# Ledger of designs, part 18: VHH binders against Methionine synthase reductase (mtrr-1)

Target 1, 246 residues: Methionine synthase reductase (mtrr-1), of Caenorhabditis elegans (q17574r271to516)
Amino acid sequence: TKPFEVLVVSAEFVTDPFSKKIKTKRMITVDFGDHAAELQYEPGDAIYFCVPNPALEVNFILKRCGVLDIADQQCELSINPKTEKINAQIPGHVHKITTLRHMFTTCLDIRRAPGRPLIRVLAESTSDPNEKRRLLELCSAQGMKDFTDFVRTPGLSLADMLFAFPNVKPPVDRLIELLPRLIPRPYSMSSYENRKARLIYSEMEFPATDGRRHSRKGLATDWLNSLRIGDKVQVLGKEPARFRLP
Short names: E, the ipSAE of ESMFold2; O, the ipSAE of OpenDDE; V2, 0.75 times the mean of E and O plus 0.25 times the DockQ between their complexes.

## First folded at step 7 (VHH)

Design d2 (from c1 with Q106L Y113S; framework vhh_ozoralizumab_d1; at its last look DockQ between E and O 0.01; V2 from the best seeds 0.00; counts 0 for: pae E 18.8 > 2, unsure alone 61.7 < 65, grease 24.5 > 24.2, placed apart)
Fold by ESMFold2, look of step 7:
Structure d2 (fold): chain B 246 residues (1-246), chain A 126 residues (1-126)
Amino acid sequence: as target 1 above (246 residues)
Amino acid sequence: EVQLVESGGGLVQPGGSLRLSCAASGFTFSDYAMYWVRQAPGKGLEWVSEISWSGGRTKYPDSVKGRFTISRDNAKNTLYLQMNSLRPEDTAVYYCAAPSDEYLWLYLFSGESDYRGQGTLVTVSS
């Protein structure tokens, strides 16, 4: 399906946000506007939110790749199922191809903990021998426990890894190849009335640990919490399984 | 409404040639890279070729390099695949694909596309 824009018309807490006894729950109401007539929603149906990555994390990653200054330049990109390369084209004639900022903001999952292949690329992208040695350990068979304990379980993002290894400057094309796709996030409607859908969600936090400097909430939770009345957000309708190919 | 219609498939002998066509409508064809993918019976999708929006850059996997040629005619909104020296392992349903104008990377990274045609069957056998 084609995504469409909906309007945030309310956002409120369902539970006490300061209670340590239960997870915080929030409710958001979105207005489908004229799209409601095209889509027949029932309570329990999912709305798929096109959740963007945080701008500061995107900028940090693009800066470390050395491409932030051209992040908004229009590019012609070509992708195959086995590999991907970036081929920049003259941007003045084709405005709808894409940009690096768009890719890293809306297409690539930068919050999922890096897998070992991505950590291998990070190891290959530093001239600091201590960083290289540590990164190679994390992607080795002998380092499996450390990888689980310090990367996967804490949920460290690519930005967290780049912060921890300041001399790593990864090639942007390798990140585009290895980062997972950013999938629209499904949220079930708790009710649907007058072309407005109400969604209730629980906040997810990742507390500070040995490998993470600060607590953070999940990507979708942070984004949903940032929405204000009057904001416009992009959604997909119901996503049929036949449109999801591996 | 985006539509992609493949044609030109059929039965050929090993060593033969076919030319596939993909007629595109409902979007600005010349703004987008285009792809051919194929699915052999009982197998998953396999990338076959890509061509840039202008036609100035083409790519092929080793399995078809030197035998297949992708091209496009932006004036006719048509994508082509010239297949030469066909082998029995080239037997598959062939699809053309285009990215959506709003989700360029979501579908291309997954090998998935909202804008894929019905396919045309190519059978290579004696």
Scores: ipSAE 0.000, ipTM 0.098, lowest interface PAE 18.8, mean pLDDT 71
Fold by OpenDDE, look of step 7:
Structure d2 (fold): chain B 246 residues (1-246), chain A 126 residues (1-126)
Amino acid sequence: as target 1 above (246 residues)
Amino acid sequence: EVQLVESGGGLVQPGGSLRLSCAASGFTFSDYAMYWVRQAPGKGLEWVSEISWSGGRTKYPDSVKGRFTISRDNAKNTLYLQMNSLRPEDTAVYYCAAPSDEYLWLYLFSGESDYRGQGTLVTVSS
């Protein structure tokens, strides 16, 4: 089993998108086509959408890494022969032959709050002593509360961190190593009939915080909002963890 | 290919008015919120106005609130910015942009723009 393509056949607002009193909901219908026969969906099942990272955010990160100019060049990943890491391996969610852009767009979760190991890398990647100090505090045992309060709880993304620490220039290979896998996003079907599944979702928004200068929308809901009739999108069936992302 | 073409800029005296236009093509204009941003000489990009896909919602920073009015004609795929009571500090190249709401600030901070025109120059001087 692998991701397969479905067709968006309808997309509309269910609620008034301008209402401040009610949460904005949108309804999307997808056609599974020839794949419908194999899926055997039941009521209550979910569609797992392969949601890509936004191009602007990917570009921003790649630019900060200093590799935007080569982002579309085909490359082959290999293990550093000088690595001291035991059982070092290429992450399973990353293709051996790929492009940086493809990896950061479809394979790596750049929206998940960075863990302490990644924050340490960020600390090591800045020439600013104040930034370094603060980042080291956040990834230290003593800084657990600060890490929780300022990074984890508000759900700061890698981009948020890079904005907060403008002199950080992380090495792209370490990002590839430490960023978690971008996983498909599940949405429950409101109905399934005639090879078509309907889903209703609510828009997600993350408010501005000290670490996030401006509000942002959720990755998946923002992407879903961008879908139009006629679009072809990649989805996974049940148990996406068993499947390799494209 | 997404294309945005700004027009309407020029030289005006303080207190004067201008109306900018942005012709959009290459995407479903009516499905996206639109923005005006500007860049003054030696300064970074600044957000100056936002309008929802339907035109039913607009937002402005305090710097232009009450003076600027954003509008759109979805039938003509055109975005407008009415600028009144212009000030010397309004001098800048003005761009229309169509990034997602979420990534507008990334656009402003990083300079990365997939949905920005060439801009139109507005000069406010006595």
Scores: ipSAE 0.007, ipTM 0.254, lowest interface PAE 10.2, mean pLDDT 84
ESMFold2 (binder alone), look of step 7: mean pLDDT 77; pTM 0.780

Design d3 (from c1 with E1Q V5Q G42E E50T K59Y P61K I70V R87K T91A V93Q L121Q; framework vhh_6fv0_2; at its last look DockQ between E and O 0.01; V2 from the best seeds 0.00; counts 0 for: pae E 19.8 > 2, unsure alone 61.6 < 65, grease 26.4 > 24.2, placed apart)
Fold by ESMFold2, look of step 7:
Structure d3 (fold): chain B 246 residues (1-246), chain A 126 residues (1-126)
Amino acid sequence: as target 1 above (246 residues)
Amino acid sequence: QVQLQESGGGLVQPGGSLRLSCAASGFTFSDYAMYWVRQAPEKGLEWVSTISWSGGRTYYKDSVKGRFTVSRDNAKNTLYLQMNSLKPEDAAQYYCAAPSDEYLWQYLFSGEYDYRGQGTQVTVSS
C-alpha cells in the first residue's frame, strides 16, 4: 500500500472539445518506469491516485484559521479516535509529526460538505451575530431541511462555507479533528503497455449555485487537468485484476 | 518563444485538394498534441482536427472526416493537413495551434489566446 511516483508523459483530448452534445474526455498517460516490473497491471485495473487538495484552497483555509505563516513548521499532532466499534484505524494515543500544510494538502478532505458538528464549530468561530445565528440554524434540529438543501445537496466545501461567512475564523485543531480523511481516488486504465498506463476520463463539473458563485470540477478531475508532461505523481501499488468476471 | 507558421493555402476549385503545413519552433514539438482550427469571416472559430503527440491517434470534425488527413513529422517539427474533395464551406483561414500549457487550450476557440501563427487562407471557388 506504499505510494510510489509515476511520470506524466502525455495529456490530450480524446473527443471533439467543441461539441455541445458530447462530454469532454481527456487521456492521461503515466510512465511507471522501473516500478513496472514490481506491478503487473492489466487494462481494466484501477490506479489509485493520491490526489492533493488544491493549494489555493488550502492556503485560503489556513489563512482564515490564522496559521498560514506557520503552515510549514513541523508540529506534533494528537488525533482523537474516530472509532467504530470493530474497525478503529487510528488510536487516540498515537502522535504524528507533520506540518499543517501536509495535513490539509494530503490527509484531510476539504471538499466534502461539512457535517453539522463542523458547522457548529464555524458558528462558535465568528464575531458576527448574523453569521452565528444562521450557522446555528443550519446545525439545529429545526434546520435539518436547510442543511440538506443548502449544504449537502449542493456539495458546498469548507472553502465555500468560509467564503459565504467571511467573519468565521475557525480553530485549526478543531478542523483537523472534524474533517474527514482524504482517500485515494481510483481511475480505470484503458491500456497498459511498455511501462505506460493510459487513462481516459470524463470531465466532471459542479455548476454554480447559491453558495458557490462559479462552477467547479471535482477534486480529482481538476488535479488531473492540471498535470503537465514531466510531472511526477503518487499512486498506490496494487496487484493485477482480471478483465473478466468468473 | 513558441512560433507557428502556416503555409500551403490558396485558391482551389470545388473537389480540389490542398496541403497545409505548420512549421513549429520554440518548444519540444514531439511532446504535444497538435490542432487545426479554421475561421471564416465573421464566424466563430471551428475545430477541424487533432493529432496525438506520436501521430498514433487522429480526430476529425464530422464534416471533414474522410476528406481531410492530419499528420506530423516530429523530426522536422512540422504539422500537416491534407485536404481533399474541398467544398465551398471549407473556405476559411486555417490555423495550427500548439498548447504550451494544457489549461490554456480551452481558450483557443474564444480568441483570447494567440494561436502562434498568422494562418493560411483557403478559398474554394463557388
Scores: ipSAE 0.000, ipTM 0.108, lowest interface PAE 19.8, mean pLDDT 72
Fold by OpenDDE, look of step 7:
Order: structure tokens, then C-alpha cells, then sequence
Structure d3 (fold): chain B 246 residues (1-246), chain A 126 residues (1-126)
């Protein structure tokens, strides 16, 4: 249940990375080392990578929140005493003493489409009345179709929303509260032998849409593409629980 | 390589109109949102307008809403900005911009656009 470190021992392209006709596929092999003895993998099992958010995107969000200058300062998380949640607790995977940068890089899913509650927060965080009106429409009962069509279905990220509404300056504490947990990403193992797991994956790309102004690479596949021989990465041996930060 | 060429600027009186054009080449124009930005004397680069890849959605700076209209012709790889009811405050060098996917966030963070043309000058004077 706890992340452990594995070693990248091979990384290569399976297909021509320069071909425009075929999707780029890459094969990675990781060595579990001493942890292999505890792992009983079967065919079809997956390895779960702890994938971080991109640094530039994190910086963008923190800057919009007005807290980039203090992003690396240690802070202590506390529960709002006015919370209506019964037995509210800081999740065990989040250290009480941390940094904003660390939280947004490793703990919060900034790529998941914002829910209606978060959209409401965004609406409350803009000085532009037109932005506010549109955002309120999206998070209203009447705007459910619009929300689905323009936010959820396209899979707009928080960054996409912030880019679309340039006057929105969300409070960082509300983002921390409402953003879902960044969960490890599963990849099926093509083989497991001699303490080593092999996986093959295709690069994911999200094209530009009306809401997503620019194309981007998938979070996990882009990160996997950045891996090199000798890199140490964090993985989980089982599927993590799905939950949000309190 | 990405190339952008702005045109259509000039001198107009307050209340006048101009139509800016941007010719794009070196990339699949129809796959990207396009931007208009401007820089007035002694001021920094500021965002003016954005149009989605399909033209289905448009965004404007508050100060230009109702006066400026962004459009595009994907068949001609051209971006347009219709500017009506021009004000002295609109005087600036106007640029067409298309940040690359690879460096998008860096550009957004820095407030700079590497993929922009030489710009076209808009002057508003009585």
C-alpha cells in the first residue's frame, strides 16, 4: 500500500517515433530489487506509477493563485475548524508539514476536469462580471448540459479553465480542498521475470478543442517518455483508493 | 518553422475602425487556438483576444469587449481582428501569436510569445 522505489533498467521505442502515421509506442523495464520477493504478479497485472504533475503547469496555477513566491516555503496543513465534515482528517499520504509546490506536484490532480463545486469557486474568484456569469451558468442546474459538453466531455483541466477565464484568481486553500487526489497510473505488465517488469505503452495526445486551446500530452505517458535508464521512480503494488483531500 | 505576419494597422481617429490580418504558415493552423496581443509604449505585452481552433469560441479583454471581433479563415490560414470604436488607449503594436505545444506553459508563465510576427502598428489620434 506504500509506494516503493524501482529502477528503470531499459527504455526504448518500439515504433518509429518520427512516424506521423503510427502512434509512438515505448517499452520500459523496471527492476523491483528487494521488493520483488513481496510481489506476486500474475499475467494481466498492472504496475502503478506515481506520476508527478508538470512543473510548468504547477507554476502556472500557483502564479494565478498569487502564491508562487511562497511555493517552496514549508507550511503546516490544518483542518478548518468550521468544516461540516465529521471526523475530518488530513489524508495519511499527505504530510502535515509540506510545501505548496509539493502538494500541487504530487498530491493534487490538476488535470482532472473541475467539478461544479470548483467551478463555483472559480466564479467567485473573478472580478470580470462576464466571466462570473458564464462560470455560474456552468455550475448551475440549468447549465448541466453546458457543463457536460464544454467542460466534462472535453476533459478540460484546471489550467484550461484558468486560461479560458484570465481574470480568475482562485484561492489556493480552496483548490487544495476541492481538487481530487492525484492517483498513481496503472500500466499492464507485458512480462514479469527475474525481478523485472516490462510494460509497453502508447503516447497519449489531447488535441486542441474549443475549451482546450492547445494540444497537450497525457500526464502519465509524457512523464514515462521522460524516463531514462538509471532513473528511480515510485510505484505502488496495488490499486490506490480513490478519495479527495478534506 | 512557424511564421506569422500581421498587417492592417494604421492611423485612425477616435471612433474609427481597423481590420487586422495575420497570415500564418509553418504549422497546421486549423489545429490551434490563435491569439492577439498588443504592446503600448512603456507598457508590457498584454492579451487582447483568443479564438478557438474551430472559431466556435472567442475570448476578449474586458476593455475591448463589444468593440473588437476576432475571426479566422482556416482555409486561408488567416486570423483577423476587427476593431471598431477605437480609443486612444487602443494604440499599440498588435501581434498575432501561436504558442507551441512544447513550450506553451513556459510562455504563459513568462508572459512572452515566441511565435509572433513583427506586429502592426495601430495609432489612434484626433
Amino acid sequence: as target 1 above (246 residues)
Amino acid sequence: QVQLQESGGGLVQPGGSLRLSCAASGFTFSDYAMYWVRQAPEKGLEWVSTISWSGGRTYYKDSVKGRFTVSRDNAKNTLYLQMNSLKPEDAAQYYCAAPSDEYLWQYLFSGEYDYRGQGTQVTVSS
Scores: ipSAE 0.006, ipTM 0.237, lowest interface PAE 10.8, mean pLDDT 84
ESMFold2 (binder alone), look of step 7: mean pLDDT 77; pTM 0.786

Design d4 (from c1, 17 letters changed; framework vhh_6qgx_2; at its last look DockQ between E and O 0.28; V2 from the best seeds 0.00; counts 0 for: pae E 14.1 > 2, unsure alone 63.7 < 65, grease 25.7 > 24.2)
Fold by OpenDDE, look of step 7:
Structure d4 (fold): chain B 246 residues (1-246), chain A 126 residues (1-126)
Amino acid sequence: as target 1 above (246 residues)
Amino acid sequence: QVQLVESGGGLVQAGGSLRLSCAASGFTFSDYAMYWFRRAPGKEREFVAAISWSGGRTFYTDSVKGRFTISRDHAKNTVSLQMNSLRPEDTAVYYCAAPSDEYLWQYLFSGEYDYWGQGTRVTVSA
């Protein structure tokens, strides 16, 4: 299924956003317009929002890769003919003709904790021997506990890792290869009537912890909070497993 | 006993400034959001400004945006309202309120709160 555009028609608080004890909840209403006729929503169904990565974080990563200046240039991805990988293919979630900014904004999950393969790439991309040593420890079999305790459990993002290891300059092509696909976020519909769906969501916040320097809101929460009446957003109605990124 | 005591009201010329203060006691100040309301002569009480428990969030009625600033001091258990560029239409009795955590958003602006101060009068002359 292909994403389609819907219109934000309302956005409001449900609970007191100023309360300490009550979790802040917001209600968003979207109009499906002409697409409503094709959608057969039932109670309990979810709407899947195509949530983009934050611009500042994307810029930070692109800058560390040394490609921020060409981030908006149209490019065509190709397989390296010298690759040793058998049946190497461009990931299905990445378009052949695109921009680096577009890929990192809409196609790649930069908030997911990096896996050991990606950490290995980071280790190979630093000129600092201490950074290299630590990163190699984290991606080693012997370092599984450290990996779990310091990367996975805290939920460090790629940006968090790059911040922690300031001399790492990862190659952008390897990031594109190893970063997981950015998937739409599901929200249960509280109601569906007259081509309009309502959803209620709770704000999620991640506090500053070891490895995560700054508190942040969840990717989807922050994005939803930024929505205003009149905004047009991309959604996937059903079958997220068959989702192809725009 | 919960007490809210407003101060800082007075007579001021249009374009002038006032700083209102509300001293809170009888509850854990840091756990509650604080609100300012006002009641103009012949009108109903209306919402003016709100500040979250942490001070991280503020909200203002449209007519005072850019002119009024709400703040709080946890050490002193006070909430303040800095009022700049005052207008005759800002003339009112200003009230401090501390709603319980059970209020829904839809009722937040209704003025139905458990705890109110006695209010402080602000008069803005033309």
Scores: ipSAE 0.187, ipTM 0.682, lowest interface PAE 1.5, mean pLDDT 87
Fold by ESMFold2, look of step 7:
Structure d4 (fold): chain B 246 residues (1-246), chain A 126 residues (1-126)
Amino acid sequence: as target 1 above (246 residues)
Amino acid sequence: QVQLVESGGGLVQAGGSLRLSCAASGFTFSDYAMYWFRRAPGKEREFVAAISWSGGRTFYTDSVKGRFTISRDHAKNTVSLQMNSLRPEDTAVYYCAAPSDEYLWQYLFSGEYDYWGQGTRVTVSA
């Protein structure tokens, strides 16, 4: 039920991206180490990768909140177990000690397009009248078409919104409250032998990329593609039930 | 059993053109990507161009992009490299290559393929 560390021992294409015979697929092999026998995985079982948010996006957000220089300091958070909301300023019945960097890197989904409550916080966090007016429009009932056309459909992230509205400086506690939970991503094992699991995943690859629209669902694939032999990664052996810090 | 035989090399003046050809046998040619590599005097072998199994995708090293064209002929089981606007630095032995049965794309520039031709020499004079 708790995350553990595994070692990447291979990362390779299974199929040739120049070949049409089979969809482009990659294989990653991870070594479970000395704890493998205690977990008893079978082929077809899933493991869950704790996929971190990109460090540059995390640093940008924390800098804009004015808290980057204290990002690694321990702080106390409360988690309401009934709603799983996180309150940094209002103690609850469940306490967790962590850092802001850890929270924004591994616990909060910063890639999902901001919802209306978060956009209202952004509107309240700028002194620029033009930014405030535009953000209030986007979170209004009358502005739902604009929200869909300019935020949701393009898949703008929190970082994209902060870049577009440079005078917005949101309170970090409100971001922690309103951002969705980042959950581990499941991948089925294609085989498991000698403490090593092989996972095959599909990707779509083009020779070059243009534009600045990031794929909203590409976080895990981009991260897996970046793994090298010798990298250490955090996994869960079973589906997570609720938001919990790994 | 796989055989790759290059031809079409020779001496050419700078700015000239040359067409290399590679005859392939011993495998189902239409199922596989094909590659050109070159080895300049005193240098390691380097990637030049690739063409997908269908011929629908091509890729070129930066120094030849826009000057060289890779193509394939499924009826004759040949892959060709049309080389235009040749420069003295294009002087090399050119090799045709095919991937092993393990399809690894990340190492396009490595030159560690299992099937290689004998090579054909291209000399570009100033």
Scores: ipSAE 0.000, ipTM 0.224, lowest interface PAE 14.1, mean pLDDT 75
ESMFold2 (binder alone), look of step 7: mean pLDDT 80; pTM 0.820

Design d5 (framework vhh_enristomig; at its last look DockQ between E and O 0.02; V2 from the best seeds 0.00; counts 0 for: pae E 17.0 > 2, unsure alone 62.5 < 65, grease 28.9 > 24.2, SAP .813 > .668, placed apart)
Fold by OpenDDE, look of step 7:
Structure d5 (fold): chain B 246 residues (1-246), chain A 125 residues (1-125)
Amino acid sequence: as target 1 above (246 residues)
Amino acid sequence: EVQLLESGGGEVQPGGSLRLSCAASGFTFSDYAIYWYRQAPGKQREWVSTISWGGRTNYAESVKGRFTISRDNAKNTLYLQMSSLRAEDTAVYYCAAPSDEYLWQYLFSGEYDYWGQGTLVTVKP
């Protein structure tokens, strides 16, 4: 149930990466090392990768929050004594002693479409009345359709929202509070033998569209594509629901 | 430095056979898939075949059943056995290997793979 380290021992393309007719597939092999003895994998089982958020996107968000310069400073999270929330707690997926960079890189899902509560925070964090109006519409009951059509369905990320509303400067503490937990990503094993697991995945791409000014790769597949032989990565076993971030 | 050197090209009659080789160096050959591409005169380069490090093979539809890709990891050599050759198979054939360290940089630059100089295959009556 705890993350453990595995070694990337192979990474290759198995299809034509230039073909427009077939999806680009890549195969990665990881070595479980000493952990293999504890793992009882069956055909069809999945390996769960602890996938980090992209550094550039994290920096962008932190910069918009005005805290990029202190992103690597060790900090201790505490509950605001002025909070009106009863039984306010630090989210379980966030360590009490950490850095902003670490939290936004490994703990918080910045790619998930922001919920209405977060959009409300964004609305409250802009000096532009037009931005505020639009954001309030999106998070209102009346704006449910708009929210679905323009935010949820397209799968806009926090970064996408910040690009779309350039005057929004969200408070970092509210982001930490409202962003969902970054969860490990499962990939089915194509084989498991000799302490090594193989997985094949298709590259995902999200094209530019309304609300998404720039194309981007899928979080997990982009990260997997960046893996090289010799890399050590954190993985989880079969129970992601009990996962606690390292 | 990654080096790929193709050989075995030449002239052949329709229906004939030819075997191409690609000698690879400068990287751990056995850890990577390796590819054959071809470029006919006046046409864009097209994918022909891939063989994975584990020996899995894939082929373009146009060459399925006629071409066979194989590799010898001990010799760091890629092969392409071509049979039932057609006029439309006339092209410069290239072997390609994926870049490990600079994969994304090359991808975005349009130079995703390492390429050899190619070997010419001409199918003429």
Scores: ipSAE 0.000, ipTM 0.192, lowest interface PAE 12.1, mean pLDDT 85
Fold by ESMFold2, look of step 7:
Structure d5 (fold): chain B 246 residues (1-246), chain A 125 residues (1-125)
Amino acid sequence: as target 1 above (246 residues)
Amino acid sequence: EVQLLESGGGEVQPGGSLRLSCAASGFTFSDYAIYWYRQAPGKQREWVSTISWGGRTNYAESVKGRFTISRDNAKNTLYLQMSSLRAEDTAVYYCAAPSDEYLWQYLFSGEYDYWGQGTLVTVKP
């Protein structure tokens, strides 16, 4: 189903946001307006938010690839005919002519912890011998425990890895090939009435002691927390069975 | 200049309690995770406990259930409440804060740029 805009009409805390001993829960309300009559939402249905990647992380990655200065130039995507990789398909909402900024902001998942094939590309993309040795270890069988403990479990993003390895300059086309598709994020309605949906969500924190510089919230949580009354956001319609997630 | 100053160390009998403090200055204390480490005689420094900027706590297995880390952001102070002390807890206790490079150091060594001078805890045999 085709994305449409809804209007943010409230954002509130449902738990004490200053209590360090409990998880913060927040509520937002979005107004479906005239789209409500077409959708026939019911309790228990999910709303799928089209969540963009943070601009600072996108700029950091594109700068490290050496392509930030051309990020807004039009380019054409193509599928390498010599590979049969299923993930080489262009997302349905992206035209074959696009920009690097659009791809990294809207189409590619830059927050999911890099898999070992992506880490190998990072290892191949540095001239620093200490960085190369460590990155090769993380993607090797011998380094599988370190990979789990320091990359996967803490949920380090591509940006976190590039920060940790400052001399890595990956080829942008390899990132486009290997990064997963960015998918809309589902949130269950707690209520739906008068063309408005209420959604409650919890913050999921990633403490700095888990291999991060600072505590980090998840992508969707950070974006939802940034919404203001009057903002318009893109959502997908009711038919969630048509969306397949890996 | 970043400064970390530990206090509250001393001698105690086995089973006793102490509360350590770490006064912090020179950075926005509330934005950072802060750590306790200790160094026993003849051993390398070892991690004891951590508290994140959001208040999440983690403990080494050897101290879990006996030590409690906390922070008071209004006073820029980190605390370690130590209970049920054992002879094996005898060490110099340090507070530590990460630098901007801490992610790289954490991936390889777990060493951080900012350390206090330490406070001695002695648990009598």
Scores: ipSAE 0.000, ipTM 0.121, lowest interface PAE 17.0, mean pLDDT 73
ESMFold2 (binder alone), look of step 7: mean pLDDT 78; pTM 0.790

